# VHH binders against Flagellar brake protein YcgR (ycgR), part 26

Target 1, 263 residues: Flagellar brake protein YcgR (ycgR), of Thauera aminoaromatica (c4kar8)
Amino acid sequence: MAELSTPSPASPAPLDGGRGDELEKFTLRGARQILQLLQDLITHRGLITAHTGGGHSFMTAVLKVDEERGRVVLDPSPDPQANRRALAAPRLTCVTQLDGIRIQFPLVGLGEGQDKGRPALFAPLPAEMLRLQRREFYRLQVPLAHELSCLLKAEDLARKPVEVSARVIDIGAGGVAVVVPTGAAEFVIGGTLPACRLALPDGEPIELDLEVRNLNRQTQRNGTEQLRVGLRFAALPRAADTRIQRYIFKTERALNAKARGGL

## First folded at step 17 (VHH)

Design LA106 (from CX2 with T105Y)
Fold by OpenDDE, last read:
Structure LA106 (fold): chain B 263 residues (1-263), chain A 119 residues (1-119)
Amino acid sequence: as target 1 above (263 residues)
Amino acid sequence: DVQLVESGGGLVQAGGSLRLSCAASGFTFSSYAMYWGRQAPGKGREWVSGISSGGGSEAYASSVKGRFTISRDNAKNTLYLQMNNLKPEDTALYYCAKQDYESGYFSYWGQGTQVTVSS
């Protein structure tokens, strides 16, 4: 009786056929590399969004790496319901950023316990970690006070044109991530959104074409579901690129000055 | 468990047509964007097309635009790919993929269906 090995779900494939090979270049599978990256997350106190499935997530952090036992220790959610969902999930998808570089890794076999008398979550070390190191993947987290927005020209279920005002949560040289209410418009990876308008603090909105690159469902603290849409600049005029780069640079300097106690 | 079963592949002459189907089960089909990908011999897997959860938005790779049409029937939990004016370069194993809203990307789950276009 040949045990039909159920084919393991293939890793998420990027849109561009060349990108599968590119993603492999950014995937860490070495034990030492994984341990180092986890340690870097601890050192930098990196906040992690842990996705538990069904559009639910919670904020956590790596507290400790136990190399001897081959496990990672996570900070539990202050929400008991989020912790229950996490423990019930067959797989946790962890997403974070370190120095503006997106990091993703799966955790399986989550358990609860205590670390030094404090409640903690435990999981075996991830088998792989995705680290997008290219400069083009650098993303600045937009301060809430800046209130950046992007007017998206999309289509609804009836394929009628709709305009959706979306909050920009991160920005880089290659694109933006925005949040929209669930059901506000129809999105698909590879889809083009023409003649959108990105509002920056320094002047008139920038008209640009956007391409959908990723779609994440997120649950807010208030229980409301929203869609995070990753968008690539499909065609960016040089003048617009300069404005975006200037904004990023100015914002980074301000954030760094504040972190040093100078503001 | 999530299952995607591709069908409708076969041998066709250049300029011919095929219609692929993907039967979905184990999840709420109408709540997920769906995709087609393909893998030619000796090449990596490439994205071909995508459709939003409600079917209101579609996307195509430049190589298939104007020849292929993606559609879905949410009542039947089925994804389709109409392929017209097929070329030898379209020869590949075709896969159905489901949106993964946790990772933000899509995943292939099925064994694929073989499309062979003879010159």
Scores: ipSAE 0.871, ipTM 0.971, lowest interface PAE 0.4, mean pLDDT 89
Fold by OpenDDE, look of step 18:
Structure LA106 (fold): chain B 263 residues (1-263), chain A 119 residues (1-119)
Amino acid sequence: as target 1 above (263 residues)
Amino acid sequence: DVQLVESGGGLVQAGGSLRLSCAASGFTFSSYAMYWGRQAPGKGREWVSGISSGGGSEAYASSVKGRFTISRDNAKNTLYLQMNNLKPEDTALYYCAKQDYESGYFSYWGQGTQVTVSS
């Protein structure tokens, strides 16, 4: 009986300072804004996935906002075990979507009780709610046929400058994700890669500065390990932004046309 | 189990210096980028600095750039933060963190070491 070591509840990744600033733009902290958004969730009967940690979640909904008591009323799970986990959790991470916008908010101090004679879960009003507009976070998966690449200017272990040609796997208004061979260069979150070159199909490469935002090790189907590097555009000229946006829109249109059987 | 133990914090006057240490165990230290973060009273956790696994690349928050220096000794499984020209706004609990290459971010924060900078 292999004791499945309960993966230690991944402490919510500290809001990556750079994501923090970006996330701050999407974070509602105003009491009125929070109340309004919760009311909107009630009105639309939005289903909420409540994460209790350890890979466990349950479906719930906001039933009521009690402004007088400063609490939210949630629909309990039909699974008693899920409710026990929820009550034992130091924090719930609630995730939902409203009008195509992802909403995320924490609940702390969950309790159980009754609302109008029905079982309910109670929590203090969230201190913050994250409203992620899809448009800003949308990343196009780059078709392999486009062979989109980015020349990264990085450093090796000896702090010697190296150039790494990286395949772009996704692109958005705010940055790109690339894949590089493991050990090709030294990367660190928050690191700046100056004077990189993004190659788009429609013309000359775009020179730009990139900031490392995340680092993922991935194993390919062939068993080879590669490093996925999430990169933010540190400073993007308007002309470059326009080109990137045009590429994204054009590619999306083509993909959609193909999906509809038109190509 | 991954363990990170921070030390070297204390009370210092503005303009002073401190050197923080983070002792790492429970993983191959030399294979992971490492980070420093901090949390000021009433504020969220903020990223301070990072260093690549081999030490070839460093990064700093704008607020500490030019004043703080991150370094590591892979033979000793130890991360360091040299803090110079400390300011009252640097007052915080300082944590070290390990790169999580699965999530893409950093995890496994220690208990932290308190840094207090008096005016």
Scores: ipSAE 0.822, ipTM 0.945, lowest interface PAE 0.5, mean pLDDT 88
Fold by ESMFold2, fold request of step 20:
Structure LA106 (fold): chain B 263 residues (1-263), chain A 119 residues (1-119)
Amino acid sequence: as target 1 above (263 residues)
Amino acid sequence: DVQLVESGGGLVQAGGSLRLSCAASGFTFSSYAMYWGRQAPGKGREWVSGISSGGGSEAYASSVKGRFTISRDNAKNTLYLQMNNLKPEDTALYYCAKQDYESGYFSYWGQGTQVTVSS
């Protein structure tokens, strides 16, 4: 992520990497990765919804992968109309889940034939597969009542160490976002903040290294300006990861209980 | 209009040094973090370095750390990149970029200055 940036809408020149497609980092294009994921779908006998366009779809499954010929073999629909739509479609958008993770891939050049004497649908291997592990993307919005904080070890204008107690506004498996008063410290994307301390409700604060990933300006309702600093965990010890996941799990359950009318 | 004008590139032998400049106008320079990026032939753009709005914090890509130094002069609205011990791998078109606090990232606004390092 330090190698990539997202182009600004106001930018006069194009920027490579970070094409503005938030799904790009979940897209597999390596042949070995694609073959393995397809094989996993076969092994788990995953049912696939194949979308043919115009709001039409049918259920199918990957029966096998022919690695030598570079193609997949699909189960045809018992509905002949669904098969005709699939064969006429310029592409088939396949959607399924594997262990709660959404899998999506296109198939083009769909044809019919037989596999071991049974009707089957055939297509070349997909050029890409989307594997959305959204739990890594999830950011829990930290309730204000928790007053979760992170002690940042940053630098001031004179390049001297300063400690800034920053309120944590969201937290996920990969990092936190905090808010600080404008001017509290000097921040830059790619900057590292070693030995920061994340204060969770239970236990001692966690010592961890953070990297600045994004910087946004925010104005409070009273007109006060503050800086939202997106921070990535550079290397998260297993014990720290466990404590963070426990906090997220407990807080999610408590918030869901309030949403269902329980307190 | 935001304008960033890079200069100071050129042809240099391996082991040599160059100092790049980026002249900024059309915005309050001292209020923005600033960055250098580069694009080698046939490759995508690579972040190189960044400096906070007041100059109190700097960051570098691992490939240039210890060889390149970013700096700024807020009175002159100018960003600099001192490049020492240049290597052929540093050959690229170098761009400066301004922090975009609405998107949270940065963008490239200049046309770039070419750095070519001969072996």
Scores: ipSAE 0.782, ipTM 0.938, lowest interface PAE 0.7, mean pLDDT 83
Fold by ESMFold2, fold request of step 20:
Structure LA106 (fold): chain B 263 residues (1-263), chain A 119 residues (1-119)
Amino acid sequence: as target 1 above (263 residues)
Amino acid sequence: DVQLVESGGGLVQAGGSLRLSCAASGFTFSSYAMYWGRQAPGKGREWVSGISSGGGSEAYASSVKGRFTISRDNAKNTLYLQMNNLKPEDTALYYCAKQDYESGYFSYWGQGTQVTVSS
């Protein structure tokens, strides 16, 4: 009889999450952000599927953004029936991808006309655009100069409240990762931290509830132990989500501008 | 060298109680968060509860909150799960697990202990 061997480590058990309308946290409503996203579609030559309803659609592209007139200019279909359906539709649902990210936006008030002597379709700029991330844990690496912090409302080993000011190293639509000294508080996967406060560079801290999703430990060369705590937003009001998404968007644009030599 | 040995399962009527134990060896028990998970027939393993390394923080799946209590005795290297007001849907093979700070998650180790709740 062979002695019982330990089995290979099993995969971690999943922790469930979810709240309300997840789509609101992916929705852009700022005029400058909408203009930039439309320009990105033009620059990357993205093909767009335009849905006219009733299971009908046609392929198009954004040819330009007319900022002066507040309009987008679209490529018409070579099929006259598709153009007639688009002009008759109460709204056009446009769907495309940019670097694997699904982009979706409505156009209302579509009209037919000419652009530099060529047939074109026109619509007012959309009031909103949906930018759907492909993974829940996409994280912007927080630039060190921003010194983002999150005040954690945790517990010590005596089950007493303790506040820990933690540096934010990553932030995304669904959560943050922070670093704390090992032993600063008691953490466990599945634990909830109510009424934490996230300090963004502009405005008052955001109050939010957090849930622990993962815990990593490392020892620095100086012997200091640190704990990386992966945290999910448990419930996120729309205003808080908007501020976080604006921070991510602005920071991504600033990093991209530096990559082009400070354009 | 890590070993986790679950015990305390059995057959119990609905509304009854059981206390599970998990004996730990091969690591510094007091330095690790610990967890209970379970696997019901025809389903995958699911998380049930967790407790921080010092015992200061606990977490529970919504299906067991208010009925189950996780605890630990760091002097005895033992993890516990007190299960009260048991229901037929609690029937499962119960496993304990150790925090893995390299992966950031936790792992189940051992054969588990069977809990069967009769109606």
Scores: ipSAE 0.772, ipTM 0.936, lowest interface PAE 0.7, mean pLDDT 82

Design LA106 (from CX2 with T105Y)
Fold by ESMFold2, last read:
Structure LA106 (fold): chain B 263 residues (1-263), chain A 119 residues (1-119)
Amino acid sequence: as target 1 above (263 residues)
Amino acid sequence: DVQLVESGGGLVQAGGSLRLSCAASGFTFSSYAMYWGRQAPGKGREWVSGISSGGGSEAYASSVKGRFTISRDNAKNTLYLQMNNLKPEDTALYYCAKQDYESGYFSYWGQGTQVTVSS
């Protein structure tokens, strides 16, 4: 049985795509699929980070599935405050990995009780479970020295075309995040930016259609306000995907080699 | 302190039109991108449309593109959704939402306005 611990700053955060439509294709909703995945977590002794909201979480595990009652049984935290927050939360968001696959599922209606005379937490079986391969959630943090940029074809306040050269701060199989000065263009979640150009070190820029998925503000030390724009690749051609994956792989290997050699 | 109040819903025949309004207060409306979402009976909430803070960029779900038009009046702190050629599938509780630049996503704050489309 895994030992429960207090929340720490390294707790894995739940994935959220903003609109929710991108993750639906990775979401399991079939009762038999859900039961099998939960049983796999039990069999592999999967440690679960249970998020209670407000940045709080605790470590737990699925101890068993009670199929007859339609419930999961969870290991309570040794921290009474974590248990109280979990019981008060409208939703417990559980995050874990199984065989390199990221798994996320909600539990609602959490209650306390006893299992064979020992304290336990109970909840109805989740209605859905999210399964993602590393490729589907991984984002490489782009080294500053690479100076990766993306030319965005956006619109200004007057709905006229404007081109914005944006620094790429992370990149993954599904998209990039960039930073631009606040006010450089008009952005909205769901907006599409056709024929943008991503500049990779090897070869000519890649022409990409991009969709805005998230928008964050940040303030630079000099008081300049910047906008972080999360962008999804729309209809990415296979050749472009190959170049992006090659860049990610080569950069990961280079960074890992520096980490090993920099002991 | 953020308040979003949706209005303009009602019962309408298929093929008809309806205009929704969202009155905003408690924040600088012109500094935020704004959105419409909807929730049909027995289904989850889905994004419908969005408009940038200055109104220079608009976006639509594929199911409503060409039929719905989002707009805003920053002087009146009001967001609009013009809904034309309505279909029974558009029947839902409609919500407006404010961009949350700290989380990077958007949030629904009001109780919504019901749109019911009969055939």
Scores: ipSAE 0.773, ipTM 0.942, lowest interface PAE 0.7, mean pLDDT 85
Fold by ESMFold2, look of step 19:
Structure LA106 (fold): chain B 263 residues (1-263), chain A 119 residues (1-119)
Amino acid sequence: as target 1 above (263 residues)
Amino acid sequence: DVQLVESGGGLVQAGGSLRLSCAASGFTFSSYAMYWGRQAPGKGREWVSGISSGGGSEAYASSVKGRFTISRDNAKNTLYLQMNNLKPEDTALYYCAKQDYESGYFSYWGQGTQVTVSS
């Protein structure tokens, strides 16, 4: 009846926890804000990738929110093994987009049951949701034919300088994502790479400082493993910023012209 | 199962030092970048520092740069944080975290160790 306890947060931290102080303003913790965002996902029929760990995931959707019980209702996978993995997982990492804005949230305590006679998955409402609405998170997917590259000035295991020529897979106002062979250099979220060189089609390469924001595995169709490195531009000079934005604008116009001519 | 166990926290006067440890098990420690984060009372969790899997690259939040030093001993599966010149604003529950290559970010697994800096 009257107990003194110090609750311990047992749940894993939410994903996208790189520079936590920079991401806090994108983290929703209010119950009403969370309910509204989940309702927006329902209204827009948003597809969600639910990661169960070990490289496994399945596609789902939020079917509804049960406000009285504080639960979210998810669409089960047609693959029974995926449902079994989800129910056995300590948590699901849910990733989706709403109007091009990345949304992430953890679900813990997943269970199965029925919703109006149909199989469904249930979980308590997340305590927080990440909604990454920031200009530098919007990215142009670089057409393969452009073959953009970035020369990274990083460090090896012995802390010696190493140069890595990396293919650019996306570019935005705030940064690039590149791919490198696994083990090409030592990377850590928050690490800085000074004096890297971004090669755009016209003009001299741009010298710029980069900061590592995320690191994930990228598996090619042939099974080759690479490291995807998300990089932020630091202290970008105006001339360099103008050239990058011009490239993005010109490429978007060209892609839109092809899409209009194709329909 | 992945386990991260933090230790070395305590009460210290401003200007003092502490060394935190994080004992890791349940995964190949030397293959993962590792991180420290902290959570002050009533605040969200804040990234503090990171170190690459081989120790070739380190990173620090601006608020701790020059005062804190991250290190790792891959033979002992242990991550460290040396904290010097501690300030009252460093008061927090400190957690270590493991790189998650599926999401591209990192995850916390432990209970944390409390650091309290008196002024």
Scores: ipSAE 0.698, ipTM 0.922, lowest interface PAE 0.9, mean pLDDT 83
Fold by OpenDDE, fold request of step 20:
Structure LA106 (fold): chain B 263 residues (1-263), chain A 119 residues (1-119)
Amino acid sequence: as target 1 above (263 residues)
Amino acid sequence: DVQLVESGGGLVQAGGSLRLSCAASGFTFSSYAMYWGRQAPGKGREWVSGISSGGGSEAYASSVKGRFTISRDNAKNTLYLQMNNLKPEDTALYYCAKQDYESGYFSYWGQGTQVTVSS
């Protein structure tokens, strides 16, 4: 009876037909590297979005790495329903950022228990962690107070043009991530959104073409589902690039000053 | 369990046409964007086309734009790729992929269907 090896779910493929090799360059598989990165997440109190499937997610953090038992300890959700979903999920997809670098890792075999008398979630150490270190992947988390928005020109189910005002949640040299209400428009990876308008605090909106690079469903704390759309700048005029870079630099400087207690 | 089964591949002469199908099961098909990719011998897998969950938005690689058309029938849980004006460089194993809204990317699940274009 030949055990039909169930084909391992193929690793998520980035749009860029670049060699699975490029993603491998950013994939940590070494036990020491994984442990170090998890420890860094602990040290920096990095908030993690844990996706449980079905468009559901919750916020968590790595509380501890138990090297002896080969497990990671996570902060449970304050929502019991989210925890139930997490425990029922065959796999969690954890997404976070450290120093503007996106980190993604899977957790399988989630369990619940107690850590030092407090409720906690437990999972075996991840076998791999993706750390996107390239400058092009650096993303500044946009402060809520800045209220950056992007007017997306998209299409609805009937292929009718629609305009969607989307909040910008992160920005980098290569693109932006925005959040839109579920069902606001039709999105597909590789799709182009022409003549969009990015609003920066320092002047008139920037007109630019955007390419959809990733689509992530998230559930907000209030239970509302939203779509996070990762967008690449498809065509960015030099003047626009300069403005974006200036904004990023200025914002980073301000955030760092605040973190150092200077403001 | 998620299943994607590709079909419709075969041998065709340059300038010919093929229609690929992907039968989907194990998930709510109408709720997911779907994609086609291909892998030629000795090359990496490349993205070919994508369609939004409702079919309102489509995308194509530059190499196939104007020749290929992606479509879907949500009532039949089926994804299609109409390939016209086929070229020898289109020779590849073609795969169907499902959007992964957790990772933000898409994943291939099927064994693929072979398309061979003879000069």
Scores: ipSAE 0.868, ipTM 0.972, lowest interface PAE 0.4, mean pLDDT 89
Fold by ESMFold2, fold request of step 23:
Structure LA106 (fold): chain B 263 residues (1-263), chain A 119 residues (1-119)
Amino acid sequence: as target 1 above (263 residues)
Amino acid sequence: DVQLVESGGGLVQAGGSLRLSCAASGFTFSSYAMYWGRQAPGKGREWVSGISSGGGSEAYASSVKGRFTISRDNAKNTLYLQMNNLKPEDTALYYCAKQDYESGYFSYWGQGTQVTVSS
């Protein structure tokens, strides 16, 4: 059954970049953890944005968890069209926050029914819930004045070591994004860059092992094309993590102070 | 337009080998990083391996490292995956993918080639 040439759609259907395993450590899969987190959302009356696809979403809430039937009960939208879109969607992506913690979970198999004589939406309990503290999803946009840089230890076309000094454009608990000239080195998603050096304003550069997570082209004002490389920290030592968190906190506080005093 | 055509799959005993090919057209092949992914029955696609545009860097999922080798021939616009010491868990539909520098990720365009590994 080999298919050598078949009609294919011209538009790409991109998958999530890389292996997707960087979020796995923040993903709850235990039934009791999931039930407790859903109960926390109910107790704190968390507002949930339910995304139905096609740029559509509606606001909802978890009304209760029916453990016996293995279902979650959602508040329907007052807009009947939003409810019909939700029921037709193969998947709802539910997003909310609880005390600064981002919570995201899929619901599949959504159905409609009644709860205490009122319309309600029902779905099986999610098999997983993503739980991220602010520091785990926050990415600080690095001010240009800081001239933050990272020395990348990469490879050239001949598989020979090459060092590239890259400007850091954002930084978070899990990684950095940098820009490099196109052609400065060979990059591939999933590739590892051992012993790179991140230069923070305070102290000696931090030695880090990095993994390539995404690759974008970025055009500079003069028309020169650069490559934006998203990099994940591999096995970050506690001391390095502390210095990075300190930099993020201090810079964020300074930027917020300027925003309150600025236009 | 972009076309990726996978071939070389088949039925093989555990411990055996296969070599997959991906013929590329409709874009400047040598300017793009390329990838292999796979989809086991009833599961989503997972990344297997990648190779940079010039072939200077390679990357592998931990489950295949040391058993699979990605390569490319930019003169022939062809991507390869040499699979050795195959295991039943390698059974899947294998796809090649092209780097998408607009999204920052990669995308699949072909129908895939089936690899089935028997115990």
Scores: ipSAE 0.759, ipTM 0.936, lowest interface PAE 0.7, mean pLDDT 84

